# VHH binders against p46559, part 14

Target 1, 369 residues: p46559
Amino acid sequence: MTAIEKFFTEKSPDSEQVLLKVIELGIDFLGGEWKNVDKSQVNVSRVHGGQSNHMFHVTSSTSATPYLLRIHRQPPSQVFTDTVNLAIFSERGLGPKLYGFFEGGRMEEFLPSKTFDVNDVLVPENSRKIGAIFPLYHSINVPVSKSRRCVHLMREWLNGYESLGGGDYEILPTTVNYSDHPKSVSIKDLNHEIDNFEKWSTEIFEHTLVFSHNDLASTNILELNSTKELVLIDWEFGTYNWRGFDLAMHLSETAIDYRVPFPPGIKMNGDLIDNPPNIQIFCEAYVEADKKLKNRSPSDPTAEVKALIQECQFFWPLTNLFWALSAMKHSLLKFENGVDLDVQARDRLAVYFHLKPRSQKIYEELSKK
Key: E = the ipSAE of ESMFold2; O = the ipSAE of OpenDDE; V2 = 0.75 times the mean of E and O plus 0.25 times the DockQ between their complexes.

## First folded at step 1 (VHH)

Design f8 (framework vhh_8fcz_2)
Fold by ESMFold2-Fast, scan of step 1:
Structure f8 (fold): chain B 369 residues (1-369), chain A 127 residues (1-127)
Amino acid sequence: as target 1 above (369 residues)
Amino acid sequence: QVQLVESGGGLVQPGGSLRLSCAASGFTFSTYAMNWVRQPPGKGLEWVSGISSSGYSTTYADSVEGRFTIIRDNDKKMVYLQMTSLKTEDTAVYYCAREQTYRIHSGEGYYTVMDYEGQGTQVTVSS
């Protein structure tokens, strides 16, 4: 635990010490009117919920710039990645302004906005807007590793699961009614699945590598109150990855509801998994926005959209394997996030095996060409 | 245009009662949780009370528990704070605040901040 994390953990937001600390940060990183603010003029509101960060909304009765203060509780590697990504997107106007960062925390713009939920992402016009914004992020050259793709993190989680005493894993889905899966999988079986998808993806989709969000759940999408424009947040899993994985991750998340009571705190919708209603409009919007951004001549728009739908369908099961492996490891660490991690792992493995045959067929079709 | 207009403050003796009102406009009131926060002279903002969008769940700061009651009327787009057994320490400017929701990670849940605080209403408890 960092010194600043300990400080904010032990002290009340209305304590004199906290008020003086947020003024100090305001002076150091923002300047301006913060130099003239007395502690009596400062308001610190704790943001409730979540476990990975202490979050505070810092305001004053003056014209000093308000800010959102994030004190990190997450592993340093996740914090580093998210902060670097936020800095790049802040400079390009594609995210909240990053006012500053320091050991153990950061200061960012509070965006008056509505957070999307599962109802919002299923609205066709919103699906179109989300599809259209992806190319803006995918077109950026980010100075990070190109080799640490989703499969690298999957192997890290699986190795962690094994190191913690994990063994064979029984697949007993709770929220999806699928039966076309093994009853149990070994660590060797899961490593084989990762190896197969890496091989297939490299053979048929290596040309599709882009900087990817990798975690675009509905609630990582903000709709700005003033403009109704969308902003993508929480880039802590941001890496170079196959484009179809990033798009399929978002599509997969539109079929999952986290608003259900804990336990289990998660419900997968098999009907939306089997028949995603907005995949066509989403992929059309992506292709159109990508063409405009890159000034590409129209080829066959229908064929390009069909190909992108196949990319999304190919990667869909892998996005579920990704979160299943994370859930398996973190369940053994007794990590609590409002979701029953064993239910998540079992359901996501069931979805993986249910969708895998389609991915095999796509590989067979594209590897012949 | 989002607006929150507080009223009902005034001068009251210790042990007295006041009812604060907040009139909301410019947003779908029934879908937002609402809060009351206050700023005593020479101090920062203190959270006082919260009420869920439906009105079924309420929360209170320890210092006001059992003395204050938060109520809402979604049809009238109003939130109220009924204050009883007022103390000198309750002297403050009281603000109505809309709750804004954000999420940190996929599957982690969500977090909230308060926004769109109105002009406030002054409550003075003096003998």
Scores: ipSAE 0.000, ipTM 0.201, lowest interface PAE 11.2, mean pLDDT 84

Design f9 (framework vhh_8fcz_2)
Fold by ESMFold2-Fast, scan of step 1:
Formats: structure tokens, sequence, C-alpha cells
Structure f9 (fold): chain B 369 residues (1-369), chain A 124 residues (1-124)
């Protein structure tokens, strides 16, 4: 634990010590009116968004610039990548402005915005806007490891599941009406699925590696109040990965509703999984924006869009296996929050096996030289 | 950006009552299930109660069923937790939470944007 993490963990946000500390940080990193702020004019509100950070919204009754204060709870080596990533996106206008960083924390822009939900991402114009912004993020060269992809985290979760006493897993879908799956899978079976998908992806899509968000659910998309521009947030899973996994992750999440009664707190929509309404417009927008960014005209725009749809369809089941393995491990840790993890795992495994034959066919078609 | 601000906690005697409030902003409040979760001293997060987007369906943890009532006001973007027959084991920091759409690599959390929390202490 860093000295600053200890400080903010042990003290109340309304304590004199915290108020003086956030003024000190405001003066040091932002200057301006912060030099004239009295502690009686300062408001510090705790913001919770994951356990990797303590987050505070710091404001005053003056014209001093408000800021978000993030105090990292992870070792410095793990935080370094997230900070570098944010700095790069800040400089390109693709994320909150980074005001500064220090040992154990950072200060960044608070964005007055609306967080998207599943109804927002199903609007065709919003699907177009999201498709159009992906190439901007995928074009960034981030100076991090290019070897650790989604499959590495999947293996870590599966190993964790086994280490916690997990065994054979029964597939009993609750919210999707699929029956074209095994009744149960072993840990060996799941390892084979990961290995097989890694092999296929490496053989046919190795040229598509880009820095990827890997977790673009609707709630990680902000619509700015002033401009209606979209901003992607929460890059904690950000790694180099196959592009189609990142795109398919977003598309897959548009077919899942977390606004349903707990339990189970999750509902997969089979109709949207089988017939995604916006995949065409989403992929058209991606190709067009990618073309503009790279200053090129597609030789066959129809063929390029068709190829990208096929790429998204190939990776769709893998995104569900990814979250299924996480849910299996965390269910054994007896996490019970807003989603029934057993329902999530079983439904996502059912989706995986339902979609896998399409991915195998795509592999067979594209592996022919 | 999503914000949830809790209030209404305090010190009460066993058998007493408190009403907690949560003010929401930065998302389409009327489209989401809302939840209350709590963290007792020295323990992890425990889910307490949930309410549907319309307010027509509610769910409760076994430990609080019959004693707590969750209510929402979509026009005011508020969710409330009415607590009665409070017990010493109800002592915790209470957080308002919306459902999380992914599992955090570090925490495994399924709730998103838990606010600053409000402390409830039940003691004689």
Amino acid sequence: as target 1 above (369 residues)
Amino acid sequence: QVQLVESGGGLVQPGGSLRLSCAASGFTFSSYWMNWVRQPPGKGLEWVSGISDSGSSTTYADSVEGRFTIIRDNDKKMVYLQMTSLKTEDTAVYYCAKPYTGLDRYSGETFDYEGQGTQVTVSS
C-alpha cells in the first residue's frame, strides 16, 4: 500500500486532512483559482467504480477546475500501463483529459455525460457512431506487451476455478432457449476450447492485432452532454488482442440485458444473438472510418464490410466463453452482487456452443490458401 | 459520468428504523434495476435488495426480508431503503448500486458505480 493510498483509506472525505490534501493537489497540478480556495468551499464526494481505485469527485464553490482523483489500490507495476494508456488517449482527445499523475494516483477530467444502456446501443445511429469511433482507438500504438491476449486471462480464470475445487460444469441455460450444447463440460474440455480458438485465431487473424478495449459494454460508453460525442472509458482490460474480439465483445453485449430482476439479474436475447440488427451498419461505419483514418479507398467496400462481419461472427462465441470462465471462478468465491454468476456462466456457455459451428466454418473457409 | 450519492445513515438502537436515500445522475435511471449492497466491518460486500426499473418487482436477501423495503421514484431519480426492526448485524456501510455489465479483473464485482456510501450503526 502506498502512503497516499493509506491516507485516503484511513480518513473520511469530509475530514480537514482530506480537504487540505485535495487543495494541495489542486494547487500543485492545476494551479489557477485553487491557490485561493478555502477548505470551507471544497466538496469531496467518493465515487465507486471497481475495487482497483479509490475515486473522488473534487469540486468547489469557486471557479477552480473540478477534477476526479483516482488513488490506485494496485501495485505500481500494474497501474503503470493504465496510466500510460490514459495519457495517450488524453493527448489524442479520445478520453478524459489527464491533469496529472503522481506516485499512487492521478487527477483527470470529470465529464458531464450520459452513460449508455442497451436501448441506446440498439439505436442504429448509435451503432453507426460506435462503429465509427473504434478505428480511432485501434490506430493507437500503445507501448505495452503484445503477447498477452484474451486467452491468457481465460486460462488464469479457468486455473483459478480448478484451484478453488471446481470440477465438471453442467450447462443449464436459463435465459436463452438453446439446446445445441453439451449437457456438461470438464476442465479439460474448456482448456481444449481455449487452445483450439487460440490456434484458429492465430492462423487466420494474426494480422488483425490492435490495442483493444476488450470490455465495451454499453455502460463503458459516455455520451457528452454538450457535443453528443461518444467517449469510451474503463480500459482496465486493455491489451493487444485480435480486433474482431473487441468488436464482437461490444456486439455481444448489445444482446444482453442486465436491467432484469435479480435473481438472475441477466437476460440473454437469443433473437439478437441469432439475428443482430445493427451488425451491417456497425461494420460499414468501422470500414468507412478506418478508410478515412488510413487515407485509402476500399477497392471493394462491399467485400470489406462482408469480411468484417465474418470476422465479428468468428469471435462472437469466444467473447461469451471469456465471461463464462470469469463467472465460473467468481461463483466459487461466493460473489453475489447484481448478477447470478451461475446463470451467467451457463447461459454464456450455451451461447458459446450454439455459435461455435459458425466460427469453425469460417476458420475452414479462411485457412484455405 | 455515473454518480450515486447515498444519505440517511446514522446511529440507532436495536429495533429502530432508518430510511436511506440514493440520488442518481449520469445515466437513464428509469431503465435500470437498482440495488442496495452493504459492507459490514471487516467483511466483504453483501447484496441486500433490488428493485426493477418500473418499481413493480422487488427482491431481498434472506437476512433482511420482511424488515427492509426498497422503493424508487423515477421522476426524482431516487431509490430508497426503508429499514425497520434493525439488528446489530445490520451495522455496515450501505451503498446504492446499479448492475455491472462486466466482471472487474481485480474485484469480480457485479455492481457498477456504488456511491460514497452511508454508515448505519445499530447499537445500544
Scores: ipSAE 0.000, ipTM 0.370, lowest interface PAE 11.3, mean pLDDT 84

## First folded at step 2 (VHH; framework vhh_8cml_1)

Design g1 (at its last look DockQ between E and O 0.12; V2 from the best seeds 0.00; counts 0 for: pae E 23.0 > 2, placed apart)
Fold by OpenDDE, look of step 2:
Structure g1 (fold): chain B 369 residues (1-369), chain A 123 residues (1-123)
Amino acid sequence: as target 1 above (369 residues)
Amino acid sequence: EVQLVESGGGLVQPGGSLRLSCAASGRTFSSYAMGWFRQAPGQEREFVALISWSGDRTDYSDSAKGRFTISRDNAKNTVYLQMNSLKPEDTGVYFCAAGEYTLSDYPHEYSYWGQGTQVTVSS
């Protein structure tokens, strides 16, 4: 824990010390009207929802620019990557502006916005908008490791699961209506699944590596109040990955509702899994935006859209395997996030095995070309 | 990926002392906050002590305060738990844990765990 973290966590947000500190930060990084702000005019409010950071909304009754104060809870190495990402996005207008960074924290633009929920992302127009903004992010060259971290994370989680004493994992019972999965899966089997997908993906989709969000759930999408434009946030999983994985990650999340206020705290909609309603419009928007971004000549996008849909379909089960493995490990750690992680793991595994044959078929088809 | 291996556990009389060690694999030990947890038979795993990445911050459970000291040697990739004035109630399996996030007494905040070492305090 840094000194600044201690400062902001041990003192009340309305304490004189905190008020003076945020004024100091305002002056130092924003200047302007903050120079004239009195502590009596400042309001600091805790922002809830971030597991990895302490967040405070700093406002004043003056014309001074309000800002989001983020105090890091992460080690320096993670902070470094996160800061670089945010800085790049800030300069490109792809996220909140970075006003300043310092040891243990940063100041960001506060964006009056609506956070999307699971219903919002199912609105076709929203899906189109989301699909259209992805190419902007995927076109960015971010100076982070180009390694496929998702595969690494899957192996790490599985290893962690084993280290915690996990054994064969029983998939039953599930809340989804699939039966074409094994009753139980061993650690060896799961490793084999990871290996196969890594192989397949590397052979047929390696040319699609892009900087990816890798966790674009509805809650990570902001709609700005002023312009109604969308802003993607929470890039904690931001790494290079296969394009289709990132897109499938978002699409697959549209089928999952975490707003269930009672156990198990999660609900998967099988209809959305088997027949995602917006995949066509999403991919159309992506292809169109990508062409425009790259100044490509207008052409019939039909073939490209079809190919992209296929790509998304290929990676769809892998996104479920990814989170299943996470859930398996964290369940053993008694992680509490409002979701029954065992239920989530089982359901996601069921989805994985249900969709896997389609991916294999796609691989077989594309590998012959 | 970080592997943790605990050592130093054993049988000790009430009032005795033990020093637990946890050796971590990898080159990124200094990037992890470290914690000690324990689990008595039939009980839930409970927080004992934590130490920040740099070692500049420590915290203890109420039961551990004044008796236990957590420390780390980043050059040796090792975290320690000095346990003094041990009581029968301290009996349990002690686990070393590594976390990527801020200091927490919650087990779910830690990503890596050792297999544990048995500590038995008995007359």
Scores: ipSAE 0.000, ipTM 0.219, lowest interface PAE 15.6, mean pLDDT 90
Fold by ESMFold2, look of step 2:
Structure g1 (fold): chain B 369 residues (1-369), chain A 123 residues (1-123)
Amino acid sequence: as target 1 above (369 residues)
Amino acid sequence: EVQLVESGGGLVQPGGSLRLSCAASGRTFSSYAMGWFRQAPGQEREFVALISWSGDRTDYSDSAKGRFTISRDNAKNTVYLQMNSLKPEDTGVYFCAAGEYTLSDYPHEYSYWGQGTQVTVSS
């Protein structure tokens, strides 16, 4: 634990030391508007959320700019990617402003906003907005490796699972009602699944590489109070990837309810897995916004939408394999996030194998052309 | 680089107590979660106790709960295991381990290990 993490975890947010520290940070990174702020005018409140950072909303009764303070809990390597991505998107006005960063933390714009839940995402107007904003983010040239796609992290998790003593994984019992999956899978089986999907993806979708969020669950979407515009946050899994994975990740998360009481803290909605109601509206909005952004002449928008839907359907099972492998590793680490990770891993593996034949069929159809 | 040296092991009678210490050297002791593991002859290392870098979170194996207490003093770069009500099955070599930003009872998550201290509970 860094010195700054100790400071903010061992002291109360309303202590004199914390109040003076956040004023000092305000002066250092936001300038003279904080210079005359007295500690009696400052409020520091904890922000509940993810397990990667300690978060504090810092405000004052003055006109000084409020800010969100993030104190890192995770290793520096994971922090690097998230900070670089924030800086790039901040410069383009596509996320909170980055006010500063320092060893162990950063300061960013607090966005007065509503965080979406799964119900919000399924509202047709919101589905359109989300579909329309993706091309803006996908158009950004991020100066990082294009070879570290989702499969790279999946291999790291599977290797980590094995190194922690993991072996054959039992898929039953599940909360989903499928029977078209194996009873168990070996590490060799899972490596084969990663390799095969990578082969298919690179063969037919290599032209679709974009910088991707890779984790756009509803809770990573903010609706700004003032403008009702959407902002995508928490880019810790950001990397170049096939755009269909990014889109399918968002769509597949609509089938998952994390509001279920722990244990297990998760429930899959099988009806949404097989027939997602918003995929048409979402893909129409994506295609339309991408055309406008790239100043392209319209040709056959119905055919382009159908192709993008196939792209999403192709990657849909891979998004479940991705999180299954994460859950398998983190279950052995006894990672606590309010979800029974073995329930998640089993359900997602069942979904993966259930949907994989559709992806194989799409690969066969597209590889003939 | 972190070096860990255990001490405080020895021979005790059943029902007795021992306090193990693990002295750490290096620049970043306060950034590591610390664990105690033990190994009987012919057995794998097994989890005993862990403590977060701040000391705010602890966890124990089923066999240690209620009898053992882990604590740390970051000013002295030391972690302790107070072992009370010792039983013959507690006999083994006790290892101190350090892991960065992890609260795991699994040995592979710990990057640094001491050489161990022998605890023997006579029958």
Scores: ipSAE 0.000, ipTM 0.106, lowest interface PAE 23.0, mean pLDDT 85
ESMFold2 (binder alone), look of step 2: mean pLDDT 82; pTM 0.837

Design g2 (at its last look DockQ between E and O 0.52; V2 from the best seeds 0.00; counts 0 for: pae E 15.6 > 2)
Fold by ESMFold2, look of step 2:
Structure g2 (fold): chain B 369 residues (1-369), chain A 123 residues (1-123)
Amino acid sequence: as target 1 above (369 residues)
Amino acid sequence: EVQLVESGGGLVQPGGSLRLSCAASGRTFSDYAMGWFRQAPGQEREFVALISWSGDRTDYSDSAKGRFTISRDNAKNTVYLQMNSLKPEDTGVYFCAAGEYTLSDYPHEYSYWGQGTQVTVSS
């Protein structure tokens, strides 16, 4: 942990030390409006966040600008990417304003909003709104590497796992009821899986590259209180990537419930793993919005929706492998985020191998055309 | 590292039945998904059926569905293909295959192959 992460995790938000620190940050980044704020006038509340950050809403009884304080758990390379992405979307009015950043954290606009949960995402109207807003974000040109994809980060995590002393990984026990997976996997086996998916994806889907969120779980979707418009937040995993991975990540996260008590803090909903009820509605909304954005008339909307569904199904297992590798590495780092990372890794590896044959069938079908 | 030996092929009348066996040796049989593939004269090798390492998931080609049943006996290190309602188009050499970490109808995903057993349905 960084010293600032340790400070904010070990101390109560209402402690004198935290109150004085957030006033200091306010002065440093927001200026004189915070200079005369007394600690008795300040409120610091924890905000439920993703697995990568500690978040605090900082307010005062004065006219000083309130802010959202984000203290990063993630490595410096992801902090850089997240900050660049936030700044780009902020300037386009597609995200909260960025007030400042520092080693280990940042300050940003607090948006009065409702954070979605997994139930909200599955409401048909909400699923349509999410599908419809994705193309707007996918249309933005972000000045970062186009060659660094989700598979690069997956290799980084797997290499990190090995460097931390990791070896063969036992997939059992799982909480899912599958048996069409190996009992254990080697690092060599996992590199082979990454290489195969990269090959398949590049051969078939290279034309679908867009700047992708790569982590659109329900908690990264805000519905603004005033307008009911959606805002996508927390772009720390943002890269250029095949759009189908981005869409499949959102859809696959509907099968995962993080609200269960720790331990284990995670539960896979088996009914949703390969049968998401909203995939048709979501993909219809995406295709419609993408065509409007690009000013194109549909040549065959039913065929385009069917192709997009197939695209999502192709990438679905890769989204599970992605998080399995992250969980494997971070389990060795003793990273604590309210989820048993070994349970996550085992279940997601089981799901990956269970769904992989479908992705291979899709690759074989499309490579013949 | 796995040796596979098929048996049970032969001549059969249309509408008849055959049961193919594939005996496995070497590395632990229970670590592999098993597949049956066939090759007719002048044709590409095609998928027939597969079964997961535990036996709890099976899949079939369109031509095999409803007529063929794949099963395995891990105690005997053997996989079976029960073929019912055989047709002349089922004629070909049937291969048993073993694949690690995969459940695929694509033959390149299978690392180990038997020598094949001939199945001939009259003509």
Scores: ipSAE 0.000, ipTM 0.253, lowest interface PAE 15.6, mean pLDDT 86
Fold by OpenDDE, look of step 2:
Structure g2 (fold): chain B 369 residues (1-369), chain A 123 residues (1-123)
Amino acid sequence: as target 1 above (369 residues)
Amino acid sequence: EVQLVESGGGLVQPGGSLRLSCAASGRTFSDYAMGWFRQAPGQEREFVALISWSGDRTDYSDSAKGRFTISRDNAKNTVYLQMNSLKPEDTGVYFCAAGEYTLSDYPHEYSYWGQGTQVTVSS
């Protein structure tokens, strides 16, 4: 735990120390009206909903600019990536403004908004809106490594799992009822899975590399109160990846509910996994928006939409393998985020093996062309 | 190491039926997905059918679909292939395979193989 994290987590938001600290931050990074703010005029409220950060809404009864204070709980590497991405998006008007960053935290524009939940993202119109905004982000040129970071992360997590003493992993689904999975998987087996998908993806989808969010769960989508426009947040995994992976990541998350208030803190819906209701409208919206963005002539989008759906379907299991490996490693580290990570890992592996054959078939079909 | 032994092959007329069995050695049979493959003379080994470790999921090649049924008895460490409506094209050596992967039609994902049993469909 960093010193600043300790400071903000051990003290009350209404404590004099916290009030003075947020004034100091306001002065240092925003200046101006914050110089005239008295502690009696400041209100600090904890914002709930972020699993990876401590967030505080800082306001005053003056004209001083309110801000969101984020105290990091993430590894340094993720903080770095997230900060860089946020800075770029801030300048481009694609997210909250970054007011400042410091060791262990940052100050952001507070956007009056509604954070989506799992039900919101299942609304067809919302799915359409989400699909329509993806092309804009995918068109951005970000000065980060264009390497396939997802594959690297999977291998890193698996190596980490092994280093921590992890061995064969028994697959015992809890919230899903799939049985078309191995009883257990070894580290070797999992490496083989990573290798296969890397090979397949490289051979048939390498031309689709784009800057990607790679973690667009419902809680990372804000609907602005004023305009009802959507803003994507939490770019800690923002890297270049296959387009289909990023899209499938969002779609696959629509089937997962993390609002379970009791253990295991997670629930997957098999019906949504097998038959995602909004994949068509989502992909249609994407294709339409992409054409518009690129000033392409109007044409029948049917074939393109079908192809994109297939692409999403191909990557769907890989998104589950990705998070399964993360969960496996972090479980051994006793990482607490409100979710039973073993349950999550097992369920995601079950989903992976359930969907994998479809991906193999897609690969075989597309490889022959 | 798992040893697999196929049985039940033979000569049958077109339209006939055969039931193949594969007995596995060891105590870990239930840990493996099981598959049947076949190889015709001069041809590559091809996928026929597979069954998950639990037996709840099965998959078939297009040629086998609707005619063949794979099943298993974990208590007996045995996997079966019921073949109905046999055709001359079904002639070949049939191999039983054990693998850690479920629903895979790729031979390389199976770790253990039997010696095979000859199936001949001829008038």
Scores: ipSAE 0.020, ipTM 0.357, lowest interface PAE 5.8, mean pLDDT 91
ESMFold2 (binder alone), look of step 2: mean pLDDT 83; pTM 0.840

